# VH-VL binders against Type III pantothenate kinase (coaX): the designs that were tried, part 28

Target 1, 235 residues: Type III pantothenate kinase (coaX), of Pseudoalteromonas translucida (q3ijv0)
Amino acid sequence: MKLLIDVGNTSLKAKLWQNEQVQACDLNNLPWHAITHVIYACVGRSELLNAILAQAAFNSISCFEAKVTKTLGGLTCAYEHFNNLGIDRWLALIASFTLYPNKACIVVDAGTATTIDVLNCDGQHLGGWILPGLDLMTRSLTQNTQRVFDDENTPFTNQLGINTPNGLKNGALVATIGAINQAKPYLNDKNTQIIFAGGYGSLLQQQFKESIFDPMLVIKGLNYWYELDENSNKL
Short names: E, the ipSAE of ESMFold2; O, the ipSAE of OpenDDE; V2, 0.75 times the mean of E and O plus 0.25 times the DockQ between their complexes.

## First folded at step 13 (VH-VL; framework fv_vorsetuzumab)

Design n2 (from m3 with light chain S30D; at its last look DockQ between E and O 0.68; V2 from the best seeds 0.74)
Fold by OpenDDE, look of step 13:
Structure n2 (fold): chain C 235 residues (1-235), chain A 120 residues (1-120), chain B 111 residues (1-111)
Amino acid sequence: as target 1 above (235 residues)
Amino acid sequence: QVQLVQSGAEVKKPGASVKVSCKASGGTFRTYAMSWVRQAPGQGLKWMGGIIPIFGTATYADAFKGRVTMTRDTSISTAYMELSRLRSDDTAVYYCARGYYDRGFYFDYWGQGTTVTVSS
Amino acid sequence: DIVMTQSPDSLAVSLGERATINCRASQSVDYRGNSYMHWYQQKPGQPPKLLIYAASNLESGVPDRFSGSGSGTDFTLTISSLQAEDVAVYYCQQWHSTPYTFGQGTKVEIK
């Protein structure tokens, strides 16, 4: 069993990996006797992470920080300065590469920011885009314009807005959808898998046929990073 | 600056118990492991165990299991080590040390030490 | 338990000369490229002070005349130019597995 930890800007997410599945866990009651490895990624800072790593150490469990590299197994990062790629994006790519072998992927992580990354069938990351997340898009307008207002009860839809709140939210959604669609020409559409993650991943996934929503994509990426990294070090 | 300040020297009889305190200041106490290391006169360093304050979980070296108890009071950033059934060979300087994980666990800050003398 | 053995037990070195201390672990303390070996300095009447962590990383505030190297079971602490203030006992320590163990110490003196 592996403990997988994703330290974001706002929160720490921890999951257990067993039998090729992600399982929920309680940080106050971790089965340390069954944990063999801790794999973690840090986008943000967390004091709690230090405590967890210390607990791991007390149990003689090795901890590994996931890092962006130029290559990992058959995967190649598009960034010349690969260290500038966010680890979350890299982990999402790793997961996509692993889960969908020999398939081109458009990987969308929709949270505070919406990231779109393109992966060809050969494992080459082609690059991507960073967009403001749906909430940030709507907030930016309501905060900076006098006549634009939002309503918390107004849903995001891809329909034309016939009032200001609908126009605002739907505009954000279709802009995001448009950005995702702009990625398609870089790949063979017949063999492309679109994968969504993040808080708005499910919403966006509904807009794309044959796409997949995986809320644990980044977490899975931690496990797969470890596996690929381990294999690379054996060579 | 992180500082660890320990309680004063102790003189005990065989069979007695001793409780040493270690107060942390200048940093976060809750999320850093606090360990105890003792050093007999003219001897090396021996790890006794440690506690993670936020979880309250303690781990002990086998050599001390059953005789040592590590606790903490997070409200005053203080760790405690109690050693019972004292013997003459327990005479040593006892150090508290803060543990930090970076590609392995190490002790970056140490208390000034507490001398415990066990004599009949 | 992992046994840490330092050599020599004592070392006398002239001021300005190089001092080398070795530490051998009874088993490998490496794991996937990480070496869980640390070095401490202890002066008389003082607690240990961290010098090197993870085999080769210099702790903040430690002079650059101190360096660490090694992997697997064999590690070395080097003082490139011994200074008077470097007179102390030096300890290696492993954090590969519990219980965490220290070397027996190496006393460094001025010749």
Scores: ipSAE 0.830, ipTM 0.938, lowest interface PAE 0.6, mean pLDDT 95
Fold by ESMFold2, look of step 13:
Formats: C-alpha cells, sequence, structure tokens
Structure n2 (fold): chain C 235 residues (1-235), chain A 120 residues (1-120), chain B 111 residues (1-111)
C-alpha cells in the first residue's frame, strides 16, 4: 500500500492507495506494517507533514515529494518556468491525462482558489486560469464594501439575483461558469472531458452536462506521478 | 532559537532505572520527532529510538527493546527516556536529538547530554 | 542492522592540507536516486553537529571547505584545507532503515 499526502493551502489530505483504489485512513493509526512508501505534495510547509514523514522514517519507509517537470510520460507543461505551476494543478493534469487517454480535458479544481487548466488530446497542457474560489469571491465583497452582505443560508445558483445575498452568491457562480466556458474555444476536439475536483467541484459539475466530478483527482495524480516518474523506478 | 535542555547527571547501581528528560524551547515540540542517542566512554554514537510527540508512538532499536521506554508531556514540551535493569555497560552520555525532515531525516538540534554512571 | 565502517580510525593532517574520510555501508543506503546518509562533526565535550546531509549537501552555516561525495555503499567526506577548528571526531550515519546506525568515528587531528 502507498500513503498519499496532499498538503494544500487549507488542509492536509491523506489517503491510502491499494488495489487501484483510494481508501480512507486515520493519521493516528496508520498501518505502517502494510505501507511501502509515502508520496506527498505540498504547496507550503506543514508541521503535521513533518511528523508523518518522521513516522515513516522510523518505520524505514521511503518518502517521495512530487515535483512539477516540463514533461512526464507524454504530458507537457505549458509554463516556460514550469516550477511556477502549482503542484496540485500538475497532479490534476497527470490524473486527467492518465484516466482519460486520447481526450482533451478541461480540469477545474474548485477549492480556496478555482483553477482551470486546459489539456489537449495530444498531452499538451495549454495553460489555464486562477480565480478566487466561490467563498473567497463572496467574502472579498462583504469584507470590502458597505452595502454588500451575505446570508450564510443562501445557496449558489445560476439565476439572476433578486436580493443582495442572491446577487453575491449567484454572481460568483456565474462568473466561474463563464470562465470555464471561455476555456472551451481553446479545444477544437469532439472528445473533450470536463473534470471537476475540490470542495465546490460537485456544485460546479452540476452546471455542465457530461462532466465528471472526481474529489480524489489530485490524490490519484500523486499515485500516477510516482508510477510515471522514471527516477522512481531506479532502485 | 531552538534549544534542548536535558536533566542533570545521574549515578545508579546495577539493576536500577534512570529517567532522563529533554525540554524543548524556542520551537515547535509536538510535530518534531525526538530521538535518543547514547555514547559510551571512548565509543561512538548509538541510536536508541525515538518518539513523535503528536502521535505518542515510539520506535526502539532492537538492542534496547524491553528495557527502554520513551514518553513525552506535550504540555511542558518535554520528552523522556527511561532505561531499566541498568548494567555497567550502560554507562554513557545520553543525548536527545530533534528529528527534522527536509530532503532526508536528520538530527538538527541536540541536547547537551546527560551522563549516566552505573557502578556498584 | 546496516553496519557503517569508517576509515581511517584516526587521521593526522597538517594545517591547510586536505583530509579525507571514507565510510562504507554493509548494504546500499540509496533509494530512488537518494543517498540516505549524513555526516556529523563532534568536538570534545560537545554534542554532534550536522555537516553534510544526503551524502553531498552542505548544511547551512558549514564552511565550504567541507564536501561530501559517493553513493550506494561508499562515501567520502573531504576537508579541502584543514583549520584548527576542524579538530573533531567525524561520524557517518545512515537513515535508510532503523535502527539508524553511525560509523565508529574518525578522529581528525593536526599533525
Amino acid sequence: as target 1 above (235 residues)
Amino acid sequence: QVQLVQSGAEVKKPGASVKVSCKASGGTFRTYAMSWVRQAPGQGLKWMGGIIPIFGTATYADAFKGRVTMTRDTSISTAYMELSRLRSDDTAVYYCARGYYDRGFYFDYWGQGTTVTVSS
Amino acid sequence: DIVMTQSPDSLAVSLGERATINCRASQSVDYRGNSYMHWYQQKPGQPPKLLIYAASNLESGVPDRFSGSGSGTDFTLTISSLQAEDVAVYYCQQWHSTPYTFGQGTKVEIK
């Protein structure tokens, strides 16, 4: 079994990988006797990650940090300075490339930020956008204007708002939908897959027919990164 | 500035136990592993084991299993190593060492050492 | 247990001259392109201090006269121009698997 750890901006997510499936785990009771290696990605430093990696070391288990590269297994990063691409975006691209071979993909990760990345059917990452996430969009207005307020009970919908919380929430959703729709012209491909991840991924997925919600997309990307990385197989 | 301060020297008789403390300051305690390493007079360094305070789990070198217990008290940022059934060849300086993971797992800060003398 | 064997046990070197310390592991301490071994310096009456991590990387604040090389089972610590402050015992240490083990130490003295 592999232990897969994604340290994002707001949380640490840890999962086990066995039998081609993602499984839940308890950080206070990890099955170290069955874990063969740890694969992780982090956007910033996490002291909890340090503790987990130390525990792996005490159990003689090797740990590998996923890194962005210009190319990996036929996938090519659009960024000239590829290290500037967030590792979570790269992992989502790796997972999309691996899970949906021969498809062009629009990859949307709806967390604290919403990222939209475009991948053509030939494995070329064409680039993407970073937007404030839905909550951040709404909070930026409520915290920086006098007349805009939020009702914690008002849902996000795609309708015109008829009160201030409607306008705020629905505006954020519609702006996000619009950005995703603007990605479509970059792909002239009959076989395009839109893939959603992140905390608001299910909500956004509901706005797009024939799209997929995969809440474990980045975690799967960690596993596939390890399997595709030539240096990982050198021992 | 991270600092590890150990308890003072101890003189023990064979068969007794010793408990050495290691108090951390100037940094995070809960998420950094604390290892114990001993050095007998005129000899090299020998890793005894370590504990990860946030999890409370300890790992012991086989040579010390059954005689060593490593614990911690996170409320006072202190790790403990207790060695029982002492023998004369347990006479050594005992160090605590903080484990840090960055491109590898290594001991980035060490305590001043605690001399334990076992004699009749 | 992985046995770490250093050579020589002691080394006398003139000030400003090169000192070379070798360390051999009883089995490879490499995994997927990384060497799981470090070098520590211990001056008399002091705890050990990290010098080199992952075989070849200089720890912050360590003078650049120190360097490390090697992979697999064979590693070398080099002091390119020995200074008086470098008189110490040097230890290699593997962290590839528990128990973590140290070499027996190499005492470096001024000739």
Scores: ipSAE 0.703, ipTM 0.880, lowest interface PAE 1.0, mean pLDDT 90
ESMFold2 (binder alone), look of step 13: mean pLDDT 89; pTM 0.916

Design n3 (from m3 with heavy chain G27Y; at its last look DockQ between E and O 0.82; V2 from the best seeds 0.79)
Fold by OpenDDE, look of step 13:
Structure n3 (fold): chain C 235 residues (1-235), chain A 120 residues (1-120), chain B 111 residues (1-111)
Amino acid sequence: as target 1 above (235 residues)
Amino acid sequence: QVQLVQSGAEVKKPGASVKVSCKASGYTFRTYAMSWVRQAPGQGLKWMGGIIPIFGTATYADAFKGRVTMTRDTSISTAYMELSRLRSDDTAVYYCARGYYDRGFYFDYWGQGTTVTVSS
Amino acid sequence: DIVMTQSPDSLAVSLGERATINCRASQSVSYRGNSYMHWYQQKPGQPPKLLIYAASNLESGVPDRFSGSGSGTDFTLTISSLQAEDVAVYYCQQWHSTPYTFGQGTKVEIK
């Protein structure tokens, strides 16, 4: 069993990996006797992580920080300065590469920011885009203009807005959808898999046929990073 | 600035107990492990165990299991080490040390030490 | 328990000369490119001070004349140019498994 930890800007997420599945866990009651490794990634800072790693250490459990590299197994990062790629994006790519072998992928993580990354069938990351997340899009307008107002009860839909709140939210959604669609021409494969993650991943997934939503994509990426890294070091 | 300040020297009789305190400042006490390491006169360093304040979980070296108790008071950022059934060979300087994990677990800050003398 | 053995037990070196301390672990304390070994300096009447962590990383504030190397079972602490203030006992320590264990120490003196 592996403990997987994703330290975000706002929160620390911890999951257990067992039998090729992600399982929920309680940080106050971790099964340390069954944990063999801790794999973690840090987008943000968390003091709680220190405590967890210390507890791992007390149990003689090795901890590994996931990092962005130029290559990992068959996966190649598009960034010349690969260290500038966010670890969350890299982990999402790793997971996509692993879960969908030999398939081109469009990987969308929709949270505070919406990231779109393109992966061809050969494992080459082609690059991507960083967009304001859906909430940030709507807030940016409402905060800066007196004429644009939002309603918390107005849902995001891809329909034309016939009032200001609908126009605002639907505009954000279709802009995001458009950005995702703009990624398609970069792939020659008709069988491209679109993968969604993040808080708005499910909403966006509904807009694309044959796409998938995986809320644990980044977490899974931690495990797969470890596996790929381990294999690379054995060679 | 990180500081660990320990309680003063102790003189105890065999069979007695001693409780040493370590007050931490300059960092978030709750999220860093506190370990205890002792050093007998003219001897090396021996790890006794440690505690993670936020969880309250302690781990002890086998050599001290059953005799040592590590606790903490998070409200005053203080760690405690109690050693019972003292023997003459427990005479040593006892250090508290903060543990940190960065590509490994190490002790980056140490208390000034507490001398415990066990004599009849 | 992992036994850490330092060599030599004592070392006398002239000022400005290189001092080398070795530490051998009874079993490998490295895993996947990481080495779970640290070095400490202890001066008389003072607590230990961290010098090197993870075999080769210099702790902040430590002079660059100190360096660490090694992997697996064999590790080395080097002082490139011994200074008067470097007179101390040096300890290696493994964090691979509990209990954490230290070497017996190496006393470094001025020749």
Scores: ipSAE 0.860, ipTM 0.952, lowest interface PAE 0.5, mean pLDDT 95
Fold by ESMFold2, look of step 13:
Structure n3 (fold): chain C 235 residues (1-235), chain A 120 residues (1-120), chain B 111 residues (1-111)
Amino acid sequence: as target 1 above (235 residues)
Amino acid sequence: QVQLVQSGAEVKKPGASVKVSCKASGYTFRTYAMSWVRQAPGQGLKWMGGIIPIFGTATYADAFKGRVTMTRDTSISTAYMELSRLRSDDTAVYYCARGYYDRGFYFDYWGQGTTVTVSS
Amino acid sequence: DIVMTQSPDSLAVSLGERATINCRASQSVSYRGNSYMHWYQQKPGQPPKLLIYAASNLESGVPDRFSGSGSGTDFTLTISSLQAEDVAVYYCQQWHSTPYTFGQGTKVEIK
């Protein structure tokens, strides 16, 4: 069993990996006797991570931090300065490449930001976009204009708004849908998979026929990063 | 600045117990492991065990199991090591050391040491 | 238990000359590019101080005349140009497997 840790800007997500499946875990009662490796990624420091890594050390368990590289197992990062790509985006690309081999992918992570990354069927990351997430789009307007207001009861839909909360919420969703659709021309469309992750991933997935929602995409990417890196030669 | 300040020297008789404290400052005490390492006169360093304050779990080296207890009080950022049934060969300097993980687990900050002398 | 054996036990080196300390583990303390082996310096009357972590990484504030190398079972600490303040006992230490063990120490003196 592997312990997979994704440290975000505001929270830490930890999961167990066994038999090609993600399992929930309790950080106060980790099954160290069954854990063989700790694999983690972070965009900053986490004090809770320090404690978990210390537990691993006390149990003689090796820990590995995922990093972005220009290439990994046939996957190529589009960024010239690959260190500037967020590790979460790289892990989502790794997962998409591994889970949908020989498919072009549009990878959408709908969290605090919405990221859209384009991957061709040959494993080349073509680049992508970073958008404000749906809530951030909404807050940007309510905080920076006088007449735009939000209603906690108004849902996101793709219809024309007929009141201010409709216009605000639906505009954010339609803009996001539009950005995803604009990614399609960068691929030849023959065998394209659209993959959604993140808190709004399910909502966005419902707008796209034959798309996939995978709430564990980044966590799966972390496991596949480790497996692909294990196969690489080192000096 | 990270600082580990230990309690003062102790003189004990065989069969007694000693409890050494280590007060931490300059970092988040509860999320860093604290280990205890001893050094007998003219000898090298020996790891005794450690505790992870946020979890309260301690791990002991086999040589000390049954005689050592490691605890902490997170409200005052203090770790404790208690060694019971003392023998004359427990005479040593006892260090607390903060653990940190970066491509391995190591002791990046050490206390000043506490001399424990066991004599009849 | 992993036994860490240092050589030599004692080393006398002239000021400005190279000092080399070896550490041999009874079994590998490396795994997949990580070496779970560290070096500490202990000056007389002082606690140990971290010099090198993970075989080759220099701790912040440690002079660059110190370096570490090796993997698996064989590791080396090098002081490229010995200074008077480098008189100390040097310890290697593994954190690969419990119980975590130190080498017996190498005493470095001015010749």
Scores: ipSAE 0.702, ipTM 0.885, lowest interface PAE 1.1, mean pLDDT 90
ESMFold2 (binder alone), look of step 13: mean pLDDT 90; pTM 0.919

Design n4 (from m3 with light chain H96Y; at its last look DockQ between E and O 0.81; V2 from the best seeds 0.79)
Fold by OpenDDE, look of step 13:
Formats: structure tokens, C-alpha cells, sequence
Structure n4 (fold): chain C 235 residues (1-235), chain A 120 residues (1-120), chain B 111 residues (1-111)
């Protein structure tokens, strides 16, 4: 059993990996006797992570921090300075590469920011885009304009807005959809898998036929990173 | 600056118990492991165990299991080590040490030590 | 238990000269590029002080004349130019597995 930890800007997410599945866990009651190693990624900082790693150490469990590299197995990072790629994006790519072998992928992580990354069928990351997340898009307008206002009860839809709140939210959604669609020409559409993650991943996924929503994509990426890294070190 | 300040020297009889305190200041206490290491006169260092304050979970070296109890009071950033059934070979300087994990676990800050003398 | 053996037990070095301390683990304390070995300095009447962590990383505030190297079972602490304030006992420590163990120490003195 592996403990997988994703430290974001706002929260720490921890999951157990067993039998090729992600399982929920309680940080206050971790089955340390069954944990073989800890894999973690840090986008942000967390004092709690230190405590967890210390507990791991007390149990003689090795801990590994996931890092961005130029290559990992058959996967290649598009960034010349690969260290500038966010680890979350890299982990999402790793997961996509692993879960959908020999398929081109458009990987969308929709949270505070919406990231779009393109992966061809050969494992080459072609690059991507960083967009403000849906909430940030709407907030930016309401905070900076006098006449634009939002309503918390107004849903995001891809329909034309016939009032200001609808126009605002729907505008954010269709802009994001448009950005995702702009990625398609870089790939063979017939063999492309679109994968969504993040808090708004499910919402966006509904806009794309044959796409997949995986809320655990980054977490899975941690496991797969470890596996690929392990294999690379054996060579 | 992180500081660990331990309680004063102790003189005990065989069979008695001793409780040593370690107060942390200048940093976060809850999320840093606190360990205890003792050093007999003229001897090396021996790890006794440690506690993670935020979880309250303690781990002990086998050599001390059954005789040592590590606790903490997070409200005053203090760790405690109690050693019972004292014997002469327990005479040593006892150190508290803060643990940190960076590509491995190590002790970055140490208390000044507490001398415990066990004599009849 | 992993046994840590330092060599030599004592070392006398002239001021300005290189001092080398070795530490051997009874089994490998490295895993996937990480070495779970640390070095401490202890002066008389003082607690240990961290010098090197993870085999080769210099702790903040430690002079750069101190360096660590090694992997697997064999590790080395080097003082490139011994200073008077470097007179102390030095310990290696492994954090690969519990119980965490220290070397027996190496006493460094001025010749």
C-alpha cells in the first residue's frame, strides 16, 4: 500500500493506493503498518506534510517527492526549462500517458486555474495553456466592472446569456470550452482522449462527448510517477 | 530562531521514575517530530524514540519499550519523556531533538541536555 | 539493527590540514538516489549539531570546509582545512530504518 499526498496551494490531499485503486484515508488514523512508501508532490507548502513525513520516517517508510523531469519513461516534457512546469500538470500528464497508452490526450485540470495540456500518441507533451479558472474569470469581472454582477444561483451553461449573470458565467464556460477545442488541431481527432480533472472537471466534461472525468487524475499520477521513476532507475 | 529548552538535572534512586521536559520556541511545535536521544558518560548517542505532536503518536526503540513514555502538551509547545524503573546504566545526558524531513529525516535542533543520575 | 562503524576512533590533524572520517553501515542506507545518512558535531558539554544531512547536503550556517560524500554503505565526512574550533567528536547517523543508530564517534584533535 502506498500513501499518496498532493499538497496544493489551499489544501493537502492524501489517498491510499492499493490494488490499482485509489482509496480514501484518515490522516489521523493511517495504516502505517501496511504502507510501504510515501509519494508526495508539493505545489504549495504544508506544515502538515512535515508531520506526515516524520511519521513515515518513524515507521521506516521511505518518502519520495515527485518532480518534473525532461523525460520519464516514454513521456517527454515540452518545456525547455522543465522545472517551470507545474508538478500537478506533469502528474496529470503522467497519469494520462499511463492510463491511455498510444493515445493522444488533451488533459484539462479545472480548478483555481484551468490548465490544458496536449500529449501526442508518442508520449510527447506538446505544450498547453493556463487559464483563469471559472470562478476567477467571473470574479475578475465582478470586481473590476461596475455594471457586471453575478448571482450565486446562476449555473454555468453553454447557452447564450439573456441576463448579466448568465452572460457572465456562460461566457466563462464557453471561453474555456473554446480554449480546449483549440487544442484539437494539434492532434488526430479520431484518436484523441480528452481527460478532465479538478473541481470544475465534471462540468466541463459534460460539454465534450466521449471525454472522461477523473477526479483522482493527479493522485494517480503520483503512483504512476513512482512506477515510471523506479523503472528508469533500474536501467 | 528555534530553541529547545530542557528541564534541569535529576538525581534518582534505582527503581524510581524520571520525567524530563523539552519546551520548544521560535517555530511550529505541532508538526515537527520530537525525539529523545541519550548519551551515557563517555559514550555515544542512542535514539530512544520520538513523538509527532499533532498526532500524539509515539514510537520507541525496542530497548526502551515498556519503560519509556513520550508525551506532549501542544498548548505550551512542550514534549515530555518519562523513564521508569530506573537503573544505574540509565545515568546519562538526555537530549530532546527536533526532527525534520528533507530527502530523509534528521535532527536540526537540539536541547541543551538533561543530566539524569541514578545512584543508590 | 543497522550498525554504524566509524573510522578512525580518533584523529589528530594539524591546523589547516584535511581531516577525513569514514562511516560504514552494516547494510545499505541508500535507496533510489537518497542516502539516509547524516553527520553531527559534538563539542564538549554541548549537544550534537547537525553538519551534513542526506550524505552530502551542508546544513545552513555550517562552514563550507565541511563536506560529505558516499552512498550505499560507505560515507565520508571531510574537513578540508581543520580549524581550532573544529575540535570535537563527530557522529554519523542512519535514518534508513528503526532503530535509528549512530556511529561510535570520531574524536578530532589538533596535532
Amino acid sequence: as target 1 above (235 residues)
Amino acid sequence: QVQLVQSGAEVKKPGASVKVSCKASGGTFRTYAMSWVRQAPGQGLKWMGGIIPIFGTATYADAFKGRVTMTRDTSISTAYMELSRLRSDDTAVYYCARGYYDRGFYFDYWGQGTTVTVSS
Amino acid sequence: DIVMTQSPDSLAVSLGERATINCRASQSVSYRGNSYMHWYQQKPGQPPKLLIYAASNLESGVPDRFSGSGSGTDFTLTISSLQAEDVAVYYCQQWYSTPYTFGQGTKVEIK
Scores: ipSAE 0.810, ipTM 0.923, lowest interface PAE 0.6, mean pLDDT 95
Fold by ESMFold2, look of step 13:
Structure n4 (fold): chain C 235 residues (1-235), chain A 120 residues (1-120), chain B 111 residues (1-111)
Amino acid sequence: as target 1 above (235 residues)
Amino acid sequence: QVQLVQSGAEVKKPGASVKVSCKASGGTFRTYAMSWVRQAPGQGLKWMGGIIPIFGTATYADAFKGRVTMTRDTSISTAYMELSRLRSDDTAVYYCARGYYDRGFYFDYWGQGTTVTVSS
Amino acid sequence: DIVMTQSPDSLAVSLGERATINCRASQSVSYRGNSYMHWYQQKPGQPPKLLIYAASNLESGVPDRFSGSGSGTDFTLTISSLQAEDVAVYYCQQWYSTPYTFGQGTKVEIK
């Protein structure tokens, strides 16, 4: 059993991996007797992470930090300076590459930022885009213009707005949908899988038929990173 | 700046117990492991165990299991090590050391040490 | 328990000359490019101080005359040009598994 830890800018997510499945865990009662490895990714400092890693050390359990590389097990990063790519984007690409073999993928992580990454069927990351996330788009206008306001009760929909909160919220959603649609010409649409993750991933997924929402995409990517890195070390 | 201040020297008789405190200041207490390491006169360093305050869990070296208890009080940022059934070979300087995990687990700050003398 | 054995137990080195301390583990303390061992310095009457972590990484504030190398079971601490303030006992320490163990120490003195 593996302990998988994803430390983002706002939170820490920890899950157990056993029998090719993600399972919930309680940080105050981790089953150290059954855990063999800790695999983690960290985009910033986390003192809670350091405490968990110390607990692993006290149980003589090895910990491994995921890193971006130019290549990994047939997957190739588009960035010339590959370490400039966020580890969460890399892990999402690794998961998509592993879960949907021989498929082109458009990978969308809808969090604080919305990231869109394009992966062809040969395992080549072609690059991607970084957009403000839906909440950030709306806050940018309410905080920096005099006449745009939000009532905090208006949902995101894909309809034309007929009042200011409608226009604001729906405009953010429509702009995001448009960006995702602009990624399609880089790939053959017939063999393309669109994969959504992140807090707004379910909302965006509803706008695209035959797409997938996977809230554990990055966590799965941690496990696959470890497996691919281990196999590369044996070669 | 992180500082670890330990309680004062102790003189004890065989069979007694000693409880050494280690107060942390100038940094986070809850999430950093606190280990105890002893050094007998003219000898090297020996890890006794450690506690992680946020979890309250302690791990002990087998050589001290059954005689040592490590606890903490997060409200005053203080860790404790209690060693019971003292013997003359427990005469040593006892250090607390903060455990930090950054590309490895190591002791980045140490207390000044507490001399415990066990004699009849 | 993993036994850490240092050599020599004591060495005397002229000021400005190179000092070399070896540490051998009873089993490998390296895995997947990570070395689970550190070097500490202890001056008389003082607590230990971290010098080198993960075999070769210099701790912040430590002079660059200190360096570490090695992997697996064999590790080396080097002081390229010994200075008076380097007179101390040096310990290697593994953290691969509990109990964490230290070498017996190497006293470094001025010849």
Scores: ipSAE 0.745, ipTM 0.903, lowest interface PAE 0.9, mean pLDDT 90
ESMFold2 (binder alone), look of step 13: mean pLDDT 89; pTM 0.907

